VHH binders against Probable RNA 3'-terminal phosphate cyclase-like protein. Designs and how they scored, part 10

Target 1, 375 residues: Probable RNA 3'-terminal phosphate cyclase-like protein, of Arabidopsis thaliana (Mouse-ear cress) (q9c578)
Amino acid sequence: MVMMKKMKGSQSFRQRLLLSTLSSTPISIDEIRADETIPGLRPHEVNLLRLLEIVTDDAVVDINETGTRLKYKPGTIVGGKNLVHSCSLSRSIGYYLEPLLLLGLFGKKPLSIRLKGITNDPRDASVDTFRSTTLNIIKRFGVPAEDLELKIEARGVAPNGGGEVLLTVPNIKTLSAVHWVEEGMVKKIRGTTFSTRVTSDFEHSMRFAARGIFNNLLPDVHIFQDHRAGAQAGKSPGYGISLAAETTTGCFISADTTVSCERPDETGELDVEKKERSPAEDTGVEVASWLLQEIEKGGVVDSTHQGLLFLLCALSEQDVSKVRVGTLSPYAVETLRNIKEFLGVKFAIKPDPLTGTVILKCTGSGLINLSRKLS
Key: E = the ipSAE of ESMFold2; O = the ipSAE of OpenDDE; V2 = 0.75 times the mean of E and O plus 0.25 times the DockQ between their complexes.

## First folded at step 1 (VHH)

Design c05 (framework vhh_7uia_1)
Fold by ESMFold2-Fast, scan of step 1:
Structure c05 (fold): chain B 375 residues (1-375), chain A 127 residues (1-127)
Amino acid sequence: as target 1 above (375 residues)
Amino acid sequence: QLQLVETGGGLVKPGGSLRLSCVVSGFTFSSYAMAWVRQAPGKELEWVSSISGSGGSTYYEDSVKGRFTISTDNAKNTLYLQMSSLKPEDTAVYYCARGESYYDILTGYYEDYFDYWGQGTQVTVSS
């Protein structure tokens, strides 16, 4: 009855594994970077497969000798307590958090897992953005707030990490559909600046610069300095900032970045994005400006959270969800394609010419957690 | 074989109430989401409200939220739209539909993926 779904290339690796696992659809991915100087799966991709083996029972992973072909048969999502996973240093912990969060919701047991690695980088959402924004978005879909938490025990930046977080996720029966089209007005901005193995002056400079951008626009701005020292400061020097705007209708819009002061070991073949070093003041101005740009684009989520929003709508009960977003990001477009491919869910998309935003509707696939038990 | 028949349209004064009914035949209500869609003269189709196959979840366009109520009677195979506090802007032909409209990302077009829908019933809000 269930046949292996065939696909090609390196695109959407996280979402392919996530949707394969949630839909119990075996997959075969061929031609993974077959023509590149270092062909095949990257360290973080292999590491994600190892994480799936930790949180599921009976998953089967078959990788060919060159890493250019993966056959994946998903297992049953178990979850569990006292789990530990060391994330690959080729990507931040943020790379793992979104798929792990969604998998944890549909587990047999509640999830509690300790993740070690890079907490903040410029490519993936920081652990701060995950706490301030990602977790608040999923609460709109009926996820209990009291059992949903990310604790930042230690910070670590590229290249050597040494950061550590504890993620707790409740298991649920179903996600609730949403009607979420009212953006509201920005009522407050909250943020966090941090530094590891460099002076706290970097935190102060980013905070001061970001507040300078907001001072004439909004009075309720608080940016916290989370200075780490010793064992809580990881193994590499760096600094970063995460900002989140909260609206009167409960929308959270975020922007973040991190600057590593030490370059990674030379491996030009790795799938790693790096930013040129910037003064801390420039970093604060840049991220504050990105937040204002995201607010101006409109929508109930920022550009980086559009994909998650659509996944939640598509996985929800067989009811209509209706959501407003700004201009669709490339990640969001790929997410819609992957949703159709695995779940058969299509979105109605209607531009709103008065606001420059886009309204999307879908009927959820009705994913039910049939193995749910509390322990 | 499959039919959707709307009734209950008519002339009402602003602030008035009206109840639309859609009788369906040839399929089981509880297996399908149902929707009300309207079209004002010279304008695009506008989704108004949807109800899940189970009847447990209801959704509304912002402009009608709090004024309109969608419901089903499975024993009578009938979908209802109870409209209150009607405004001139609610003047339109109202269609009962099975399913929803979707954007096909591969073609770049919106498509109405309504399997079946009725002939419509005219609602005019005028003094």
Scores: ipSAE 0.000, ipTM 0.132, lowest interface PAE 21.0, mean pLDDT 85

Design c06 (framework vhh_7mjh_2)
Fold by ESMFold2-Fast, scan of step 1:
Order: C-alpha cells, then structure tokens, then sequence
Structure c06 (fold): chain B 375 residues (1-375), chain A 125 residues (1-125)
C-alpha cells in the first residue's frame, strides 16, 4: 500500500495524472486556481479525467464542488478496442495524445480509440506532428511499428472542431534504454499542408513558400496537401502546416502551426470587427524558419518533444539511457521534476558548450507491463 | 508536549491475538485521521490501516481479515486488534497522525505529521 501523494496548484496537470497512473500512486491536488475569478479545473482537465476512466478500470475521481481540489486513485490500465472519446474544444486532441500514447503502451490490451475534436491548433502539437515525429521517437525505445498508428479521418480547427482521429497503440512488456547522442545530418524534409472550409489555395501557398526556403538547402523536400471537403473538413474555417526533418541517424525534428479563420470571441453574435490572420504564404515561411531554428538548436528531438523523450528514458528498463537535446525548455525542466517526484529517477545533466546542446543520462525505473495479454 | 505513545507489544505465540494501544496528547485527537504502520527487522515500512475522524476504516487488503482498527475519542486512544498472529507479523508497530488522507496512503515517513516511538511485537513459538 502507498499513501496518497499531496500536491498543489494547476501546474503539470497532464503529467501528474499520467505519472500517478503509471506508478499506481494516488494523488490529491489542492488549491487548483483557488483565487481566480473562475476557480478550479478547466474543461479540458475534467475531460482528461473522463478519458482516464475510459482507458482504465476502477479509477476513482473525486472533485470538490468548486473544482479546486481533486483526489485521484489510479486504476488498472486496460486499453481496449472500439473506444470513443469526445475531447473538450478548450484544447486540441494533441493535448490528450501524449498521455494516451504512454498509457496505451502499458495496458492489458492494445489500445484502439477514436478521438473527436480539434485536430490542429497553434498551442498543442498537431495530429500531423504526432504521426510524423512523436510516433517515430517512441519506436526508438523498442515499441513495435505494428499497430502503432494515428489515422486522420477528419480535420477540425478551433473554435468548433469536428475533427476525428483513430489512435492505435500496441501494448508492450517494457521500453528499451537508448544511447541517442548523434544528431546526424538532415537528409530529407516531409510536410503536410491542409485547409478546412476554405480554398485549397491556402495549401498551395504554404507549400510553395516553405519549398522556397528549403530549395537552396537540400533537394529531398516533399510537402503534401491533405485537402479535406464536406464531412471531413470539420466545422470551422482554417489552414495549417506541419514539417518534419529526418536525419541520417534517425532523428525527427518538427515544427507546425495552424491558423483559425474564425476566432471563438467572433463567432456569430455581435457587430464586431473581425481580425484578419496572417496570409498562408507567411505561415509557410514562418514554420519553415521555425524548423530550421530547431535544427540549429541541435539535439536528437525538437524543443517540444524533450519532455516525452525524458519520460520514455525514465520509464524504460533498469539500464542507462543517454540522450542529447538542445537548450532545455521550461516544459522539459518541469518534466524532469515530475519524473523525480513520481518515479524517483534522477538525470545527470552535462552541458556541451561547444555545441550548445545538453547531454542527459538516467537509469530507467524499469516499468514492466505485468498484465499484457499475449495472443 | 505533543506526543503519541504506543503500548501493548510483547511476546506472543503463533495463532494468538494481541491488542495495541496508542495514547495521544498535546493535540485535538478527535480532529485527525490516525494510522498504524509496522516495520519488520531489516525491511521497509508496511501500512496496516487507517481510521478516519468519522470512524470509518481502510485496511491493507493483505491484512484486512487479521486486523481491526478502532478509536476512543473520549480517551484520546487509538487501538489495533490483531488476530491469528504469525511469525511474519514480528515487527515494530507505529501509531501515526496524518493531516489529510481519505482512501489509502504511500509508505513515506515524510507523509506523517507525528510518529510514536513504536511498540515491538515478537511472534515466536
């Protein structure tokens, strides 16, 4: 038996629930935005708790009347097929994907879940980035490619969503430790442009602009257009681009963004001046530039994937993982603190002043999926 | 000033029963949930169970059929009744006050506000 772990505030909500569940550690979180005008848990946070109840058995969730206190007793991760979850429109589906991916790996059964909501936004990693980059990172840790897939069935942007994805995740026994310090050279760039409820000219413009940036740097650049119409185009007008660079050593570095043509505060009620958003060509240039900046920062993952990389290292077999990253993001630093708090895993951190990168190493916690169903 | 004093330990034979007591002083006993934990020689802490301010109890599932926790707020005393004692029940038994726990708990000395000195139970034939 373990005592309930006490903590405060709204910080690291996703990781607290994820690590609580993976470590079978019950938690109590107090003072969640207690002094704000609108106190307590946000819609997407409550919605994440409901998702945990879908993918686990016997989880207990107790929220007080103001949403300012949460008591969570994790259940057994089951996984399962033909699951469906409607994600809150206050965040994109990307908010839910990382926790789901990690939980699915340690389930009793393989996971197959249909998620509905916003597929692309500027805040969370897009479903495209998840498919091109996130899934390739976890394969490095011994996750089989079989049954590891994200299918984009419909796209939807803010505010009204209407997007839909099918995530499948194999269950595994354990993650393998990695030695991943060689960045290699960029050998190809792949990307996806999309638009919903607006002309495909936005897709063409973003693609053309991004190609213009890359054409003088490397020849192997393919940016695809994933045009959606009718029911597959969601409920809101918008467009976006996702780019990923692959290196000779198997590193994947990504950048993405999405532009919603209709803001939530402008939807359908008053005589108000609508805000014009950036031209599609500017969006293509901007994201291409962000990708080049991430490549220049170095490391075997981009800034947004550092946290996931460290979680994978900490959850892996009781062997040493060693990884190179660029400058640590605030999110990455917070992830290291949460890892120590829940798993007791400490990373040794050594800056490399010649490259501006940082080398981290740890001994994995050795999480074993004892309930894995063998065929 | 503030203290917890365990008593009732000693030598018992296998299959026997024993009742431990914990006398609390220096704080408002009736306002706090109380726990019992034990530590066998050379081993880590093992949670036995908890009694809430309401009188409701929560037990370690592996021990549930063997123990009963009760409290007497008029005497500021916590009790642990143990039945069908085995050699593996040999341990130092601790009374602990905790600030807020409602379901179950993690074995961590830092998680308890106040620990007693413990009382030793030896089960030997």
Amino acid sequence: as target 1 above (375 residues)
Amino acid sequence: EVQLVESGGGLVQPGGSLRLSCAASGFTFSSYAMSWVRQAPGKGLEWIGRIYTSGSTSYNPSLKSLVTISRDNSKNTLYLQMNSLRAEDTATYYCAKVGSTDWYFELSEDAFDIWGQGTTVTVSS
Scores: ipSAE 0.000, ipTM 0.089, lowest interface PAE 24.4, mean pLDDT 85

Design c07 (framework vhh_lunsekimig_d3; at its last look DockQ between E and O 0.01; V2 from the best seeds 0.00; counts 0 for: pae O 16.9 > 2, unsure alone 61.7 < 65, placed apart)
Fold by ESMFold2-Fast, scan of step 1:
Structure c07 (fold): chain B 375 residues (1-375), chain A 124 residues (1-124)
Amino acid sequence: as target 1 above (375 residues)
Amino acid sequence: EVQLVESGGGVVQPGGSLRLSCAASGFTVSSNYLYWYRQAAGIERELIASIYSGGSTNYVDSVKGRFTISRDNSENTMYLQMNSLRAEDTGLYYCAARDSTYYPLFEESSYDYWGQGTLVTVSS
């Protein structure tokens, strides 16, 4: 018998639903933005609950009239093929991808789902970063590479989206523990520039500027241009860049951003007055610099992937995982608290003052996919 | 065991009035969301009226101003008062109830308790 966990507020909504579902732990969340002018759950939060209902059987979702209280009883994760979900335009598809990836691994059937909405924004990891970095981190935990794929069929930026991706996730029995403390040296950089409903000159400018930063550091740099037009370009003008570094020990470190040309705080006129370069050139330089900063921080993952790394370690077989990361992000710290709350897994944390990195160690919870037919 | 029992259906002439009742047992009408659905021959079942725990009511445009949803907490019963009835109002009428912890929706939900339906025929 598992007793319902009681929680308050809007924090960690995505992770609370994810961990509730994976641990089969019913939850009750009260006081969700209860004192705000617009109280309760936001469109993307309600939309995530709908996604959970698509990929699970017999989940029970109880929301009060103001959206300020949620009672959630998780169902069995089923997965399935030919699924379709339209993501809320209040967040990018990236908001949904991390929990969906982890849920899909523990489904009764492999997952194949088409997601529609915003593919790239500055708030959540882009679909490009998921392809280049996130999937490769997951593969380190024993997930089959051939069945884990994200295909970008159309791009869409804020505010109106119109992007589309196809995600496939294999169902597994269990995740393998990892010993991943050696960062290695950067051996190659890969990237993607894109634009929607604007000239391909934006792609070229970002690529040229980013390559200028890397040219004297390493020879193996390739940045692709993925220009979209017509039906594949969504409904809003914009451009962006995603960069990833691969190391000799199989680490992937990423940085990305997107500029929506219809966003009020992203007017080119204001930015051009401060810079000699075009806004696209500035974007290329900025993201290239962010990537170098993430590499300099150390660790086997970038700061945005620390939370995912810790979730994978905690969900793994009952063996010791040991990982090196840079300075812990606020999201990573929040993730560790949620892991302890739902899974009872505690991480031993040892700072390494000589490198400025931190080594974390845990024994996995030993989550086994009992609904999966093995053969 | 939750049970909703509808009554008050029948044959009425155009322009007439009819009151449907839905008696609840094992469930409290005062604190929950209450709905009336209509299913006409050959069309999908539609939500026509609702009342929330706080007393707020909603109606589809085709019945607004003609139909009134209400509840009597002392009798644990909900009502649909139908005035100025039209031939298009002919159909099976279902009452439904949802625990107040569920978000109110303008569509059928697996979380609803349902009555068995009562037939309303508007004909001359």
Scores: ipSAE 0.000, ipTM 0.103, lowest interface PAE 21.5, mean pLDDT 85
Fold by OpenDDE, look of step 2:
Structure c07 (fold): chain B 375 residues (1-375), chain A 124 residues (1-124)
Amino acid sequence: as target 1 above (375 residues)
Amino acid sequence: EVQLVESGGGVVQPGGSLRLSCAASGFTVSSNYLYWYRQAAGIERELIASIYSGGSTNYVDSVKGRFTISRDNSENTMYLQMNSLRAEDTGLYYCAARDSTYYPLFEESSYDYWGQGTLVTVSS
């Protein structure tokens, strides 16, 4: 009887499921928001479980009536072609992409999946960030670039979504350990503005404002416009900007944001804080400034990608990975804890007082995809 | 060939100021982490200031508020402005750099390039 790991609370739900699945460790999670006004699992969390059922075989999901208890027995990661999944609109597609990317790498078959939902939301990394930054980070770990792709077929913003993306993930044997400690210098900035169900003038304003910030700093700045209309524009009005800086050593640092109509929070309550829709120009400046701040912090990845970086290191071959990051984010710290819990991988952490960054070292768990069918 | 050449050292009275320069050749200062060290007689070399690739600076407590590290990309030179100098600031000052294009696998951070040093003497 494979003993289930017993856990409590709603924290790191996505990572727990991911690591459970990758390590083939059954889990039981109790007291999921048991004391909250709305107890239990959120729609996007339940939806994530459904996604896992699509990409795995023989998974068992048992949720109690109130959603406050989950028993999850992970299945075998299969992957497959022409899969389709409709994501909950309570979180963006980015919420699902992160675990799906890692799971896809270790499937029996390559993964090709269409995801429907919200493509851009300020709470999650945008599909643009995944394309410009996240996929590039994954490639550093020995994942073939030609087989790893995210296509944006339609954009969708909150509250009604309507976006569609096509994700292709190759299945690999193992991830490579990395020695990745040199940030290099920013050599170029690339960005994408988008607009749906609004005038493209918003994009122009954001682009102009963002470029204004960078023109004095770097000459090679290109921000592209992706105005969508009709069916490709989803079902709600919105706009946003995604930026990524590429360094001379192949690092990618990203920042993005989206402006859309208010949607009910997870509790159904409209966060009535009338956040006065910041002018599009301000949005451009804000994201540009955010990017600069992330660059300033140092590290080979931005703060939002630290967790992923650590997961990739931990899941790599039984060799030493060494990486440099800026100040550890709370999410990153939590990720390290989860990695230790599920994989038994410990990181040596050493601050570098000379650079203000942190060096992390670990020996990978040596996860091998034994079920990989040689296509 | 990569070279770091310090200059600007000399004799100054307490309370005085000096500006040290570290001229770099063979690499770009803006693309590297840059550092100032000093070594007093009979004391181990100590890090006193750093400028990060992103432009952020860091100082040891003993020089905070008095010393300023900076770089000029057009001149490919790093500077250390030293104000309110004290007798305890006397020593050989070294500039160092870490190459951002190559990072060897080692346990501790190391520097790829060092200058020969410039002497700073603070005496009444």
Scores: ipSAE 0.000, ipTM 0.217, lowest interface PAE 16.9, mean pLDDT 89
Fold by ESMFold2, look of step 2:
Structure c07 (fold): chain B 375 residues (1-375), chain A 124 residues (1-124)
Amino acid sequence: as target 1 above (375 residues)
Amino acid sequence: EVQLVESGGGVVQPGGSLRLSCAASGFTVSSNYLYWYRQAAGIERELIASIYSGGSTNYVDSVKGRFTISRDNSENTMYLQMNSLRAEDTGLYYCAARDSTYYPLFEESSYDYWGQGTLVTVSS
């Protein structure tokens, strides 16, 4: 008899490690990119394993010579303060924040960790989205608001990064089940623009363009500027914009984008001479339009947060959670399969044809943080 | 299903030029974020150029003024024009794409579409 869960391929790497660690289930993953020109684990995947060694105790990581096979015995989640991790630049800090936010909740100690790398990148949710939206979703499940925080100390974009964030996650005993089906109506839009090693005029352009989309729809729109200089501007030029809509029932719907570029003024100046919309203006219109599309899909979370929502429901106390989402994404369906595989939690899924949304229900696994220190 | 195929790599002398192509099928080049990455031996893969929805382009310091990313929507193809090549440009060049309307948390590369890579060697 083998107690190790056998798996293949590179898919779902973060979820597999997250669920393995939370459920104390050793895993063996074979054939990781075995047929590719450059086989095996990628730098960001190896870097995530190093992060797990920082926040857990007694983890065992065994990678073969080519990186095509991983054997992972999860450790005990410890957490702690004064931790520092340098993230690989092949992905953003957001790649690591996603599993870390859930792992930190079930540690022996509260987690306080500095993450260095890329803060904003289109491949991952930006640090702004985590602060504006992701943390608020987690708080719905009974997590204390005061101790769940993300501070942006420096910004960095691809390729050279140089950003830094401080993440604080409280340790808890259990997550609360939720009844969360009322979408409400959008009452306000908040946002953040940033610029690093480029003129702050890009932020003004993005804000102006985004407001042009929203001004005909609602009055309460405020987009803050976050221009960074010196060491806080990282090592590469870039700009971007992150938006969040808050509804009357406390739902948050997000969209963000980042442009990583060298001396964008030279490129943008040429476009402006033609009297065409500048790259920054286009960026503002695009993200605003994307936000409106996510709002139209309905549900209590945007499409990008469906997987997190289902993970939280499945990890919660043994009670029923009921949530409404828009059209299920292929990634959300994959998340449901991984949840069943590791936690044994099944979701009942009921489409609502009148709204085009979907209701999901489950009984949480009842994960309890037995390691939490009381003294 | 989505497929990206690179071509145009080869051996070139310092100061020479190459044009890389990335032919796309299963999605529309004009509607997505597109990227070029490169990987030199023993070094992490790095983003070097991108073209976003709306047509804006971005470059890292080391290639600015020498490389130009572009796309041809009628051929559903992205290009990287590489001029004034240096030995440091040697590496495996990948094209990548991302669905700009869709980035679920905990997503791995299932929505990052990658080509197989094309080798560029700059040597005498």
Scores: ipSAE 0.000, ipTM 0.389, lowest interface PAE 12.9, mean pLDDT 85
ESMFold2 (binder alone), look of step 2: mean pLDDT 76; pTM 0.754

Design c08 (framework vhh_podentamig1)
Fold by ESMFold2-Fast, scan of step 1:
Structure c08 (fold): chain B 375 residues (1-375), chain A 123 residues (1-123)
Amino acid sequence: as target 1 above (375 residues)
Amino acid sequence: EVQLVESGGGLVQPGRSLTLSCAASGFTFSSYAYGWYRQAPGKQRELVAAISGGSTLYADSVKGRFTISRDNAKNSIYLQMNSLRPEDTALYYCATDTRYEGYWLDSPQYDYWGQGTQVTVSS
């Protein structure tokens, strides 16, 4: 008899489903926004459950009438080719990419899936950051580079989306433990500016402003323009910038944002967007400054990737991983709690007084993909 | 400045035991992590065992057979090798990580190495 793990509230919904599925642990979540004016699960949360049903076999989802209680029995991760999923417009595709990436690694078959929705927003990592930074982080844990790719077919910003990406993920046997404490020095900066349903002047202005900040610091700076028109430009006007710094030791540190030119017409998660259009030059300066702040914080990953780094360490083979990060983000601390809850993995945490960074060490849970086909 | 000197290697029959010693000098001994690595003919160097403070780490291939220990008063690290197999034949290295006190995982962060001592398991 399998015991269901009992939990409460709306916190860590994405990670709870991910870790439930990877650990084959049934869960029951009660009191999901039970006292709010609009109670229960949000559209993106229900949509994530639908995505799990697409990539797994025999998952069981039971939601009460008010959406305030969820019972979830995880299925077997299958993966597969020619999959399609339409993401809810209450969150960007970036909300789905991290859990989908990790699930795809432990599937019976390699994953190839087309995701439709919002490609860039200020809340979740952009598809550009996912491609430039997230995928490079995962390669350090022994994931093959050749079959690990995100293609941006169309861009779409809030509120109406219309963007489209193709994600391919190899299935692996296990993740390798890492020793990743050397930050190195920044050797190059790469970036992408884009706009949808507005002129390329927005792309140029962001690029010019960001380059103006970096040109006094290092010579190897290339920021590309990815202007989209027609069918590739989605349904809403907007613009954005994604920047990534690469170090001499292979670390990737990123910052991004997106500005939607239409006001949000939904009552959901879009409340973090700027109400008025910001000048594109200000956006370029702002994101360039955020990148420099992330570099100054130290660590082998930026603040937004700390959670993923810890998940990878905890899921790895039963060897010790040691990693350096800057000041722990709230999301990173939450991730450590969830890792302990589902995987029983505890991290040893030690401040490094010489650098102002923090070193974390754990023994991986040793997750093995037993359903992986040999051919 | 930092010096590591291994000793105790030799020819030994399968099923027997051998103890390796590593003498350290040129630094404050008790604050660092120490590891034993081995390199078999034609293979990459691999971590065998590591120690830092009260914590130890062992490779799966030696877990239950090998024991790492330290003597801070003698500035020495030991590797007790029991139930030796022909597959344990290798050059054994002592290493220390002086940059990150109390923490270790694998060879990229071990910044000082000894010259190695040969262990041959054969009948």
Scores: ipSAE 0.000, ipTM 0.096, lowest interface PAE 21.8, mean pLDDT 85

Design c09 (framework vhh_7uia_1)
Fold by ESMFold2-Fast, scan of step 1:
Structure c09 (fold): chain B 375 residues (1-375), chain A 126 residues (1-126)
Amino acid sequence: as target 1 above (375 residues)
Amino acid sequence: QLQLVETGGGLVKPGGSLRLSCVVSGFTFSDYAMAWVRQAPGKELEWVSSISWSGGSTYYEDSVKGRFTISTDNAKNTLYLQMSSLKPEDTAVYYCAADLGYYSEWTYDRSEYDYWGQGTQVTVSS
């Protein structure tokens, strides 16, 4: 007798597989895009299942002929070194990094994996944001800093990718609960611009525009160039910017985007002539403005990291975590629902009328890495 | 109106047992973390035990571990504290407390809980 959770639809696919695996809960998902012209699982979803097979032992995956039904029995998280995975080009590497980070922490062995594909896109957090912000959030939960690393070896943008990163994750016994409610004051902004298979003038334009927004607001602003050429530039032209603010209390708030330049033809030229700013300048202004908006919302993390923050709290030792966030994102709300469904952890949510933020509390599920070897 | 009513206190000899009950009304019991907090004569509030609303996770102050058991009956909206091997040091007024959020086990602070009962007296003496 196996107690299988039954669910429907394509929503929360990544988190459903992640939480299924971490909680050792078999799942059955029906009606996956059953009414769409192209029904069923998408390439990146099938590719994520393949990645789970690489990092776990004894996982069982049963997909029907149309891809509209998945039965998944999770295996033991193994981890391991010298792993390689080619990510589907239908989503960026960032889609895979979030579940890999959490799975790697609860592996039998430390994880070291090379991921190939799209490093930067406007939909998922960029590899730059993972390095500057996501890893620092994870470190707050007692994860050893020296063994948690993301190395960007090559950049690749949509549609053809050709980027490459190396992710290293230590295996831990448990995550520590946190008391993280002090936002602090922004003390510095660090950023990275990149360009692949286009002139570095795009990077100059983005940096100039972003610095203009920060002018007179904050003195400590440094935005680095990471122009890539040859083998490190992937297969598609593009450029992007990632910005992270660090506070006096160790909070990291980020914003990023990427522009793919697949066809910079005559239509684009006419549009540019009518604008007061170039497209790259517009990109710099927009991302800088998004960062300021995230800082204004408050909380110890930006809107895109709220879901990860709540997952970390819910997976932690059986002690109370208390965290401050700004307005809850839809992704964060879905994350809370998924946490309750798989882990039985319910967050208390109390608005703080003085700051316009909310404080969330939970007792961690006490997930213990039972397969971790003592070193 | 939210109301918590404790019963089951009384006089017991050292080594004896008591079961405290807290009947909850006016809210959905499963939406709150529940706790037992005690106050000995002339002393500060001391957290004794808590139980989560979602997973049935239980926590105990070190001096009561292995002697006290916290539990709930959600169908009856009732919180219990089964006390065994009672000591004179366990003499206190015992309060039932509810928090929409989890309290810190180190808090002992009345302001961390959203709702409190009126208390029930437990006296352990020879």
Scores: ipSAE 0.000, ipTM 0.136, lowest interface PAE 17.2, mean pLDDT 85

